# Ledger of designs, part 1: miniprotein binders against Putative cysteine synthase

Every score and structure here is a prediction.

Target 1, 336 residues: Putative cysteine synthase, of Sinorhizobium fredii (p55708)
Amino acid sequence: MLHTTVTQLIGQTPVMSIDVPGRNATLVLKIEKNNPGGSMKDRMARSMVIAALQDGRLPPGGTIVESSSGNTGTGLALAALEFGLRFIAVVDHHAAPDKIRMMRALGAEIRYVEGDFREDEVAVVERQRLAAQLGAQLPGALFMNQSDNPANPEGYTGLVDELVAQLPDGIDAFVGCVGTGGSMTGISQRLKRNNPAVRTIAVEPAGSIVFGKPGHPYYQSGTGTPAGDEVGKVLDYGCIDEGVQVTDTQAFETARYIARRKGLLVGGSTGGAIYKALEFIGAGKLTGTVVTTVADGGEKYLGTIFDEEWMAKRRLLDPAIAAQLDGWLFGKARAA
Positions, changes and structure headers below are counted from each chain's first letter, unless a header gives other numbers.
F, E and O stand for the ipSAE by ESMFold2-Fast, ESMFold2 and OpenDDE, each averaged over both directions (binder to target, target to binder). V2 = 0.75 x the mean of E and O + 0.25 x the DockQ between their complexes.
[cut] marks letters that were taken out.
Atom coordinates printed by the task and the answers are left out, and those that the model quotes come from them; centres of patches stay.

## First folded at step 6 (miniprotein; from q2 with I24R I31E)

Design q8
Fold by OpenDDE base, look of step 7:
Structure q8 (fold): chain B 336 residues (1-336), chain A 116 residues (1-116)
Amino acid sequence: as target 1 above (336 residues)
Amino acid sequence: SPEELFRQAYKYLLMGRFEEALKRLEEVVKENPDHPRALYNIALVHFWQGNTEKSIETFERAIEVDPSNVLYWAWLAFLLYRTGRPEEARKVLEEGLQRFPESERLKELLERLKKE
């Protein structure tokens, strides 16, 4: 089919399998970085905008407002352009410069929250407040509020339909990241409806509060719920079999490893999900076809995760992670 | 049922499956020609697919079926404006404001047309 609009390029992403030697398991990566905005958030962004237009909550030529670290904002920028809308992205100084540049290139207006924040501090609450304020004050504006928007998880149903078609022998487990909870909920609910025996593992950063652990700062972006914020209402705990945490070091070293060993640039949250998936497989807790989404690409993190100096300065490097990954993927004995 | 078809169409729209959605919406309209919400969504799909002229025609039809929905007037005017038909857009807005004098959206769109 010849596509005529950019949003038509969303979805139908490829899958790549990684064999795990010595285990009755295969890790399957759904390559969502191939969406036109470079992330799986394109799906939910389109869904939220379409829902708002269909419901009449967003007028023609209106303005959408959202708090975003970049991926959601990029997806919303694409949708805004196509559907004749304006988009205001509310960001903080922690936002990756390249993500901001991408949103601007797509015609988004960038609004920064005011205040002094630490490098490791995400001003999520302030972003949310400002976004809500702009949505209420600007004529024809709508705050998308992705954390509480039911169209968020609905945007991922198509992803599951694609996976089911791509994997006719079935899916035994899904390992996904949890931030707002939209992707985890949307994917897990749909998978379980098809097969109630599917195991679902939700991965959050160490320091995230989604599963009731104490909050502390973390470097992973676009995932987890930091202390002081609220867990998204879209998150359905009932469709999650297990919630687990991954450290920044585990996540980032895994991303680095996948790049060097498999030639695939994945983001930090994806690195964390892959690490936990392999850990579970290695422990014999997951078997069969284990699916993880490549939520975004490593191209957005070349100056951070993939920069050795950046990693070293923050004490995030650990060669033991690479050795562990070698053990899982190549059957190499752990160097004692 | 038309209602079930409409629900299915809505789900396909959220998934970005516009062709499947459109097929079902057209079936709804075939079974219930006076279903204004189906026409509205058909018009939106045409717009999203870049078929602006078909979208305009569909909104005109939607207004004929249900002239009480101010959103149809707003969309029609907006699309006319975007396609370089400002005089027609103005006419639609003026007629709309006669029907809906309190509509802030129609007033806003009219003001935009005056500035450009």
Scores: ipSAE 0.517, ipTM 0.806, lowest interface PAE 1.2, mean pLDDT 92
Fold by ESMFold2, look of step 6:
Structure q8 (fold): chain B 336 residues (1-336), chain A 116 residues (1-116)
Amino acid sequence: as target 1 above (336 residues)
Amino acid sequence: SPEELFRQAYKYLLMGRFEEALKRLEEVVKENPDHPRALYNIALVHFWQGNTEKSIETFERAIEVDPSNVLYWAWLAFLLYRTGRPEEARKVLEEGLQRFPESERLKELLERLKKE
């Protein structure tokens, strides 16, 4: 297929299976890191921009505004460049420098919130307020508002159509990360429309408040809802069978394990989803075809998750996790 | 009904499945060849597929059918400028501003054209 635009390269991502010996289950990974912006967020970013252009909320040559220093920001920068728009990304000073450089390389304008913020403090409310203010005050500007934008979850329905075509024997479970709720809602609603019996498991970081647990800091980026923020209005709890938490250690050690044993660099939230999927399979709670997404690639985390010193300083290393994964995947003692 | 076809097309647009969206929009045009909303959406799909000349032609038709929608004028001028036709873009903006003298969209585009 010969495409003429970069946004046409979004989607049609491959799937890869991981054997889980001794269980009546196959773990299938949907490789969303292969999108041109490096994550599944490319789908929702394109969707939100198309919706706003189509209904006239955003004029031709206008300005997109969003609070994001992560994958949503990269996806919006890509869409803005392609469709001839300006993009203002509202960030705080804890944003990873490489993520900001990526957005700048795609033409984004970076706007920092002001205030006293400690290393362990996230200025989500202040960023969202500034983004809304800019969208309202600048001529031809629009705050995308991903957490309350119906085009966010709708942007993921194509992912499910791809999965159905790629997995003709059916899908028995989906284990996905939950942040704003866009991908979890969009994927789960579409899967359940076709098969109400499909199991949908939402994975949040320990310390995230999506399912009513006490809030505390966590290192997993691009997922969860931290204390002080509101759960996204796009999240449909009715399409989620179970919400579970995964620790940073479980998520990051799993990402490191998958890189060394499978040759696939996955992001931290993907490590968490894989860990919980394997745990549920190992406990006999999930059988058949169990799908999760490789939401983004580990290439973005080489200075953190894949840096031994970074992990050690934060007490995130735990060799027991690798041993547990060996037990689930190889029955222990098997070399990669 | 046309509204059902637009809902189907919209969902395909959000997935980036532009050919499926076009199929539904073309069914609307088959029954009403001068349907301005369908022409607008078809023109957008052409733009998103990289078919800019077809997009320009379709926006020109949308203006002929419904000259009262300022958004059609804004899109046409924007696309003409992007394809190296700035004098035509200026003419479209000036004609549009005669009809819509308070349009911030058209004023913003004209200001951008003058600076560049």
Scores: ipSAE 0.692, ipTM 0.889, lowest interface PAE 1.4, mean pLDDT 90

## First folded at step 10 (miniprotein)

Design w1
Fold by ESMFold2, look of step 10:
Structure w1 (fold): chain B 336 residues (1-336), chain A 116 residues (1-116)
Amino acid sequence: as target 1 above (336 residues)
Amino acid sequence: SPEELFRQAYRYLLRGRFDEALKRLEEVVKENPDHPRALYNIALVYFWQGNTEKSIETFERAIEVDPSNVLYWLWLAWLLYRTGRPEEARKVLEEALQRFPESERLKELLERLKEE
């Protein structure tokens, strides 16, 4: 199909498979980094904007507001640019400069929260408050409110439609990252509607509070709910069979392993999801077709996850992880 | 029924399946060619597909059929402005303000056109 808009390029992403020797299972990667904004968040961003325009909450030519300096912000900037809207991204002093530059390149207006902030918990609350304030006070503005917006999870139902067409033999399990809960909820609800027996595993960073574990700092970005923040209201725990944690070391070493072994640069949260999927398959807990998403690309993590100095200074390197991965994929332990 | 077709179209819109959404909306128009809600949604689908001229034409038809919905006027005026037809956009807004003198959204858009 010859498309005429960038938002029409969202979705229809490819899949690739990895067989797991000695187990009746295939790990299938849905390559969401191929979306035009570089992540699966393009889907929910388009969905939220379409919903707001369709029902009149957002006038044509209006302003969207959101608290994000990551993939959601990029997706909203792209949608706003194409649909002729202003986008105000509310960020804090923790925002990576390159992520800010990306949103500005797509036309976003950047609004910093002000004040004396320490850990992420304080800044997250103030970002949310300012975003809501701007949406309420600026004429023609609307706070997208991704964590409580039903168009967020709805934006991912098309991903499942694609998977069903791409995998006609069926889908036995989905292992997904959980942040606000939008993608985990949207994908899991739709999969279970097609096949109630499908296993759904939600992966959060160790230190995230989504499944009630004690909070502590973690380096994974774009996923999890840190201490002091509220779990996204869009998350439907009822569609999740198991919530599990993955350490930064497990996630990042797996991302590095997949780059070297498969030539695919994946983001940190994807490394975590792949690690847990392989761990569950290796333990005999998952069989058949096991799907996870490559939620974003490793290209944006070249200065962190894929930087030896950055990893070493944070004591995140662990050859035992590569040995575990070798054992699951080749039947013996090997150092990376 | 029309409500079932609108529900189906909406679900396709949120998935970015604009051709499928249009197909359902066209079934409504087949039964009732002057259905204002169908015309509105068809005009939006044309906009999201990047077919701005068809979107403009369809909003014009929606207004002809039902001039009482301020959203149709806002969209038409904004689309005309966006496509380099600001005098036509201003005329649409002035006519709309005669019908909806209390609409802050119409007033705001008209003021935007004046600053250019």
Scores: ipSAE 0.762, ipTM 0.923, lowest interface PAE 1.1, mean pLDDT 90
Fold by OpenDDE base, look of step 12:
Structure w1 (fold): chain B 336 residues (1-336), chain A 116 residues (1-116)
Amino acid sequence: as target 1 above (336 residues)
Amino acid sequence: SPEELFRQAYRYLLRGRFDEALKRLEEVVKENPDHPRALYNIALVYFWQGNTEKSIETFERAIEVDPSNVLYWLWLAWLLYRTGRPEEARKVLEEALQRFPESERLKELLERLKEE
């Protein structure tokens, strides 16, 4: 197919399998970093914009407003360009600099929330407030509100259709990250409709409150619900079999490991999902074809997750994680 | 059913499959020529495909079918302006404002077009 618009480049991402020695299981990575915006959020961004245009909630030449850590904003920037819209991204200091640069390069207006925040603190509430305010005040503006937008999970139905086609022998489990809950819900609901026996594992950062654990600061970006915020309404707990937490160290060390061992640059949230998927496989809790999405790429985190000095300064390095991963993927017990 | 066809079209739109969406929307229009929602979505698809002229024509048809929908007037005026037809855009807006004198959206668009 010869594509004529940038939004048509979204989807049809490849899959890559990783065998797990000694286990009747294969980890399959859906490479969503290959979307034009560099993340799976391109899907839901397009979906939300199309829905808004179809419903008449977004006027011709209107302005999209969203609170974003970067990935959703990048997707919305692409959609805005495609459909002749303006886009304002409301961001905080926790957003990866390269994500901000990308949105700006795509013509997005960047608005920062003001205030004193810790480095490991996410200003989600303030971002939401400012985004809602701008959406209400600006002529022709619409606050997308991805956490409560039904078009968010709907945007991932195509991802499942692709997976089903790519994996004709079936999918036995899905391990996904949970932020707003859109991808987890959209993917899990559709997988279970096709096969009720599919196991679904939702992964959140340690310190996230999605599954009722106490909140505390964490470095993972674009995932989880921080203390003081509310779990997104789009999240359907009914389609999640288990909710688990992954530490920053586990997530980031896994991302670093996948890069140096497999040559694939994955983001931090993806590192966490991969770690938990392998942990479950290693424990015999998951078997068969286990799918995890590469939600975004490590290219956006070269100065953080993939910078040894950055990691060391924050005490996020742990060689024991690499040893565990070696054990799961190569059957080698490295002495810590 | 027309409703099922419309739902199918929407799913194709979400996936960037504009040709398949258009095909199903056209089927809806065949079954119900006066279905304003179908015409509106067809017009949007043409716009997204870069076929602005067909989009304009389709919005004109949509207005003929249902002149009470201010959204059609907004799109028509905006598309005319964006394609270098400002006089026609103004004419459409003037007519729309007569029909919808309390429409803030029409006023906002008019102001925007003045600033550009």
Scores: ipSAE 0.440, ipTM 0.782, lowest interface PAE 1.4, mean pLDDT 92

## First folded at step 13 (miniprotein; from x5 with R7E L113R)

Design y1
Fold by ESMFold2, look of step 14:
Structure y1 (fold): chain B 336 residues (1-336), chain A 116 residues (1-116)
Amino acid sequence: as target 1 above (336 residues)
Amino acid sequence: SPEELFEQAYRYLLRGRFDEALKRLEEVVKENPDHPRALYNIALVYFWQGNDEKSIETFERAIEVDPSNVLYWLWLAWLLYRTGRPEEARKVLEEALQRFPESERLKEYLERRKEE
C-alpha cells in the first residue's frame, strides 16, 4: 500500500515465532518496535489525538500536553507534527538525553519541572500536575492524560485485529507489560471478546505497586507504577487472569540473551515479558500460541541494558539467567 | 443504523483504519446528505490521510449544511492557510467573525494566528 503520511505507517507490524517444541508451545513476538516512532505507543498516541480532534476538545492548530520523556512522547510528537499541532512534553532532569533529542527532532517543545534528587515518585506527580496545569491554562491546549484516557487502550484494538489475522489458528495466551494499563487493557479486553478462554498475564517490575506488592525502586522504564504514583484509571483488572513481577536482572539479562541468540534488539520491559512467558511455558502453565509484544527496540538502551559497565555497577548481571533460558527453550517438556 | 455506522467509524478512526471509517461515514451521507456530523468526520479523515483538497471541499459542504458550528469555519480557514491560500482563509475568517462575534474559540484561534 502506498501511504502519504507517517502516521499511516503505524501498525501492521510483523510477527516472529520462537518455537518451544518440548512444551508444544510457540512464543509469538508482535514486533511493535517497527512502528515509525519506535514503539507500540505510536498507536495510543495517534488514538488519543484523533479522539480529541474528532470530539472537538482540541481545535485545529492547537496544543497537546503530556508528561512523558519516553515512547509516549515520541508518538505524540509524531502525531502533533502530522496533524498540525504543537506538543509540549513535560519532563524532569532524569530523562534520558537521547529521548529528549528525539522529541526535539520531531518538533516537540520540552518543559522541565523544577527538581532536585528526590524520589522518582515525586517527579512523576509533579510532571503530571504541570502537564494538567498547562493543558488547562494555555489557550487551545489539552492535556492528553494517557493514564486516564479511554482512547489509550482503544488505540491497541487494531493490534489485536492484526494478530487475529496473522494467527488464524488462534491465540491461547497473551503476556504483556503493565504501565498505565492502556496496552494490557486494550489488548486483553479485545482478545477475550474474541475468545473468552484466552489467558492474560500482566507483568510488572518487582517494586511496582500495580498488583499490591510492596514498592521499591527499579530500573525498568516505560512499565510499572512506582510507589508514590497512582495506578492508571484505564487499567481493567477484570481482564487480567494473573499479575506477576519480574526483576530488573531477569528482564535485562533476557533482553541481552535475545539479542545474542536471536539477533533481535528488544527493550527492557520486553525482556521481562519474554522471561515470564518462557517461565510459564517451561512450567507447563501456558501451552499453544503464547503472544507477547516487542514494545520497543533495544537501540534506545545501548547505554544502559546493553552496557556491561552500567549493568555491573548496578549489580544486574547474572549468568544463571541465560542458563535458565537455555533450559526453557531447549530442555525437555515437563510431564503433565 | 446510522448510530451503529458512526460507532463503527469511530473505532476504525482510533485504529487508523481511515478507509474503513470513510466507508461507514459515506453510507450515512448516502442516506442523509445533510448530515453535518458525518461531513465533519469525513473532512477530518481526508485531512488525516493527507488529502487536504478533499478535506477543504468537505468542510465547505459541512458549513453549507450547518453554518452555526464555528469549529467547521476554523478548520476550513486553518486548512486554507496550511495549503497556501491565505486570501481565501481571510475571507472565511471575516465571515466567521461576523457570524460569531463573541466566540471564545474564534478569539483564541485569531490570537494563536498572530503569534505565528
Scores: ipSAE 0.748, ipTM 0.912, lowest interface PAE 1.0, mean pLDDT 90
Fold by OpenDDE base, look of step 13:
Structure y1 (fold): chain B 336 residues (1-336), chain A 116 residues (1-116)
Amino acid sequence: as target 1 above (336 residues)
Amino acid sequence: SPEELFEQAYRYLLRGRFDEALKRLEEVVKENPDHPRALYNIALVYFWQGNDEKSIETFERAIEVDPSNVLYWLWLAWLLYRTGRPEEARKVLEEALQRFPESERLKEYLERRKEE
């Protein structure tokens, strides 16, 4: 069947496997950057809009409003075009410039939060407040509130169905990033319903508060819950076997490594998930088929994560990470 | 059951599987012709598929089944405007105003249209 709308291109993303030498384990990457918006958030964005229209919470020709670092906003911009809606994206200084440009190119109205923030500070709370205000003030507007929207995790059920079909021999573990918690919940719940023995590992940035660790600033975008914010209601801790943290350096150096060694441009959060997946495999904690989503692509971070000067200025470079990854993927002993 | 079919249809909608959703919704309507929510969802699917004419016809049917739902009137009027039928849209809105003079949703819609 020929697709006639861009949102019909969402899903059916490919998988790529990475063998881990010396271990009975394979890392499988679900390439969600291949969605038309460039991220897995296209799925949940469409789901939330459809749910709102179906329920009558969003009127015909209405306006959707959301707080976003860029990926959700891009997905919502695509949905708005498909369903004849207007979209206002509330953003902050932490959003990647290319994500802002993409949303604007798709017809989104961009609203910035006001205030003095550090570069490494996430202004999620202020974005949510402004988005909620706009949703309440504008006639026919609806704040999508992805962190508390049940249609968020529901949007990932199709991703699991695809994975099950692509991996007929079974899935032994899922390693996912946690921000709002929608993808982690939606994927983990569905996987466990199919196979209760599936191990689920949730990865957050060091400095995120999702798993009760002290909050501090971090550079990873679109993942974690910063200090002063609340964990999204959509997150189901019951479907998570273990919550772990990854540093900015680990995440970004891994993304850089995957690009140079495997030719795949992955985002920062994905870099973190891959790092932790390999760490667990290397330690013998995970075996079999370990799945991680490529949540978005490195194309959105060419001027940051993939820029040596940008990384160096922020003291994020560490060659020891590359050496560690070589050890896991090529069986090379760490040069002591 | 019609309820189970409707639930299945909704799940397919959320996954973007509109053809499968439509099939199940049509079965619901066949078994229960007066199921207003099924007609509403069918109308939405036709709209999402770019079939505005069938969507309009289905909303008209939905209004016949449940004329008390102001949302159906708003969708019908909006689709008529969108498809270049403003006089028909105006008639629909006039009738809606008569039926729902205190509807905040209708007032809000009319206010938005003034800004467009």
Scores: ipSAE 0.641, ipTM 0.857, lowest interface PAE 0.9, mean pLDDT 92

## First folded at step 14 (miniprotein; from y1 with Y81H)

Design z2
Fold by OpenDDE base, look of step 15:
Structure z2 (fold): chain B 336 residues (1-336), chain A 116 residues (1-116)
Amino acid sequence: as target 1 above (336 residues)
Amino acid sequence: SPEELFEQAYRYLLRGRFDEALKRLEEVVKENPDHPRALYNIALVYFWQGNDEKSIETFERAIEVDPSNVLYWLWLAWLLHRTGRPEEARKVLEEALQRFPESERLKEYLERRKEE
């Protein structure tokens, strides 16, 4: 098919397998960084906009407003451009500069929340408040509210269809990150409908409150629910077999490891999901075909996760993580 | 059934498969010519494909089928304006104001247009 619009480039992403020696398991990465916006969020962004237009909730030439750390905003910027809409991204001052630059390049208007926040604190509550306010005050505006938007998980049904086609021998487990809960719900529900035996593991940052653990600041972006915020209504706990936490260090060191050992630049949340997937496989808790999404690419984090000085300053480096990964992937525990 | 076809079309739209969606929607209209939602979606798909003229024509048809939906009037006016037909757009809006004098959506649209 000859594509004529950028959103038509969404989906049909490749898969890459990573063998786990000594285990009856293969880790399969769905390379969602290959979407035109650089993340899996392109799927849900398109879905939410189309749904709003079809339902008449969004008028012609209207304005979509969203709180975003960058990936959703980028996806919405692409959709806005294609569908003749204005897009306002509500961000905080701790947003990744490159994500802001990308949204601006795509024509998004950027609105910053005001306040005194720690570097390791995501101002999600204030962003949501401002986004809701703008949605209510601006004529023809619609707050997309991705955390509570049913079109969010619906946007990932196509991803599952692709996976099923790409993996004809079946999928035994899915390990996904949970932020809003859209991807986790959308993917897990459909996988389980096809095969109820599929194991689903939801990964959140240590310090996230999705699974009832105490909240504290964390550096992982675009994933988890921080303290003071509410878990998104789109999250279906019923389709999650187990919720687990991954530390910033585990997530980021894994991303760094995947880059240097496999040549694939993955984002921090993906690093966390991969770490937990391998941990479960290594422990014998998951077997067969284990799928994890590469939610976004490491290209967005070259000055943070992949910058040794940035990591060191924040005490996020731990060589022991690399040793653990070597143990799982090569069967040899290397002494740190 | 028309309902099943419509649902299939919707699934295709969510996946960016606009041509396949259009085929299903056209079949719905063929079987149920007064299905206003199908016409609306067809009009949207044409717009998304960059076919403004067919979109305009389809919104006109949608209005003929269901003139009570203010959204169709707004889309028609917006597309007319976008395609360099402002006088026609004005006429559509004038008629819409007569039909929907208390429509908040129409008022909001007009307010936005004044700011442009």
Scores: ipSAE 0.737, ipTM 0.902, lowest interface PAE 0.8, mean pLDDT 93
Fold by ESMFold2, look of step 15:
Structure z2 (fold): chain B 336 residues (1-336), chain A 116 residues (1-116)
Amino acid sequence: as target 1 above (336 residues)
Amino acid sequence: SPEELFEQAYRYLLRGRFDEALKRLEEVVKENPDHPRALYNIALVYFWQGNDEKSIETFERAIEVDPSNVLYWLWLAWLLHRTGRPEEARKVLEEALQRFPESERLKEYLERRKEE
């Protein structure tokens, strides 16, 4: 158990259960915020770098490039630091300053795209174009290309092995967020290989285009596919039983609820997955052991989701959500 | 079969299960101690486990059994430099230059070393 590198601390994350009284279900949270970079993306970042080193695409002391100012960037910065690589993170000026500072603290080099970009597909396309250009032009460099990289979903298969060991009575459903599709695909394919009857539900933000709905802006970070971008090639729709949308209000109010009532700070996308899992349990559509991931922690969102002013200015507060969650979790009527 | 063992090892590598990957790769070497592909992967596993000394030793073996793969030479030189053995790294690169005078991979490595 004596580890010598930070990347060896990735995985082996705990689970926490929340019983749902009056319903034949238990919600199980896989606590991926406990990874050293603070998110489940550490797994796929290590996997992508290992694959590139193993097959010779990336030489010793080379450079990895990726378009990310979020959890993937942090994970790649950790891997690059530990494996002696340069990491160039391609970002735009809308990137949160604290996320940039975190990547710099881990040794990442920051490259900004040119221009004044809206928060739309144009900025994402230009960031990915620059990342691909740097990967192709710099000697010994490689664009990781998380959305199309098969090592992304494969990096999550170990999460399922951990779940199977942690939950020997079985897993009846998985409710997961879908962004690039890496975690949803990697987890769902592995779960269905073990038990073809497992229900797999993919949750995207309202305004994400993963399941063919009209695109519009949303505040949930690290999840979804915005209008103008393409759904990641790694996403396997065949392993997903149902795709659903969750609003920012539902996701963020749930994250705030879980913090206040359960003492667990979860990120916004996790709030969305918990909301949909409880909605399905409450409707009797899911029973037994229902798993979701705490993909990252709420500590990263103290200035946004957990800031009343930030939420109020964006009209994201809705006390009806907390009342609905009370009804699902406790099954008590407090009227008449 | 060695191909089955390599496939098992690869799946373990991507999950960060380096001990399990190493076990499969060592079974390949048990049957064929001079298997350069297995030695390369074992050396990488030691590197990923943070055991630079074992990685260096295993890349040295990989070069002995297959001196024609310039990537093994680059790994060895890079690891030697990283672990505070720069004179040994220089000797490795000098020999690699003699063996691979036209290698684009070697030229690229030397160019990057200057920038560091």
Scores: ipSAE 0.721, ipTM 0.905, lowest interface PAE 1.0, mean pLDDT 90

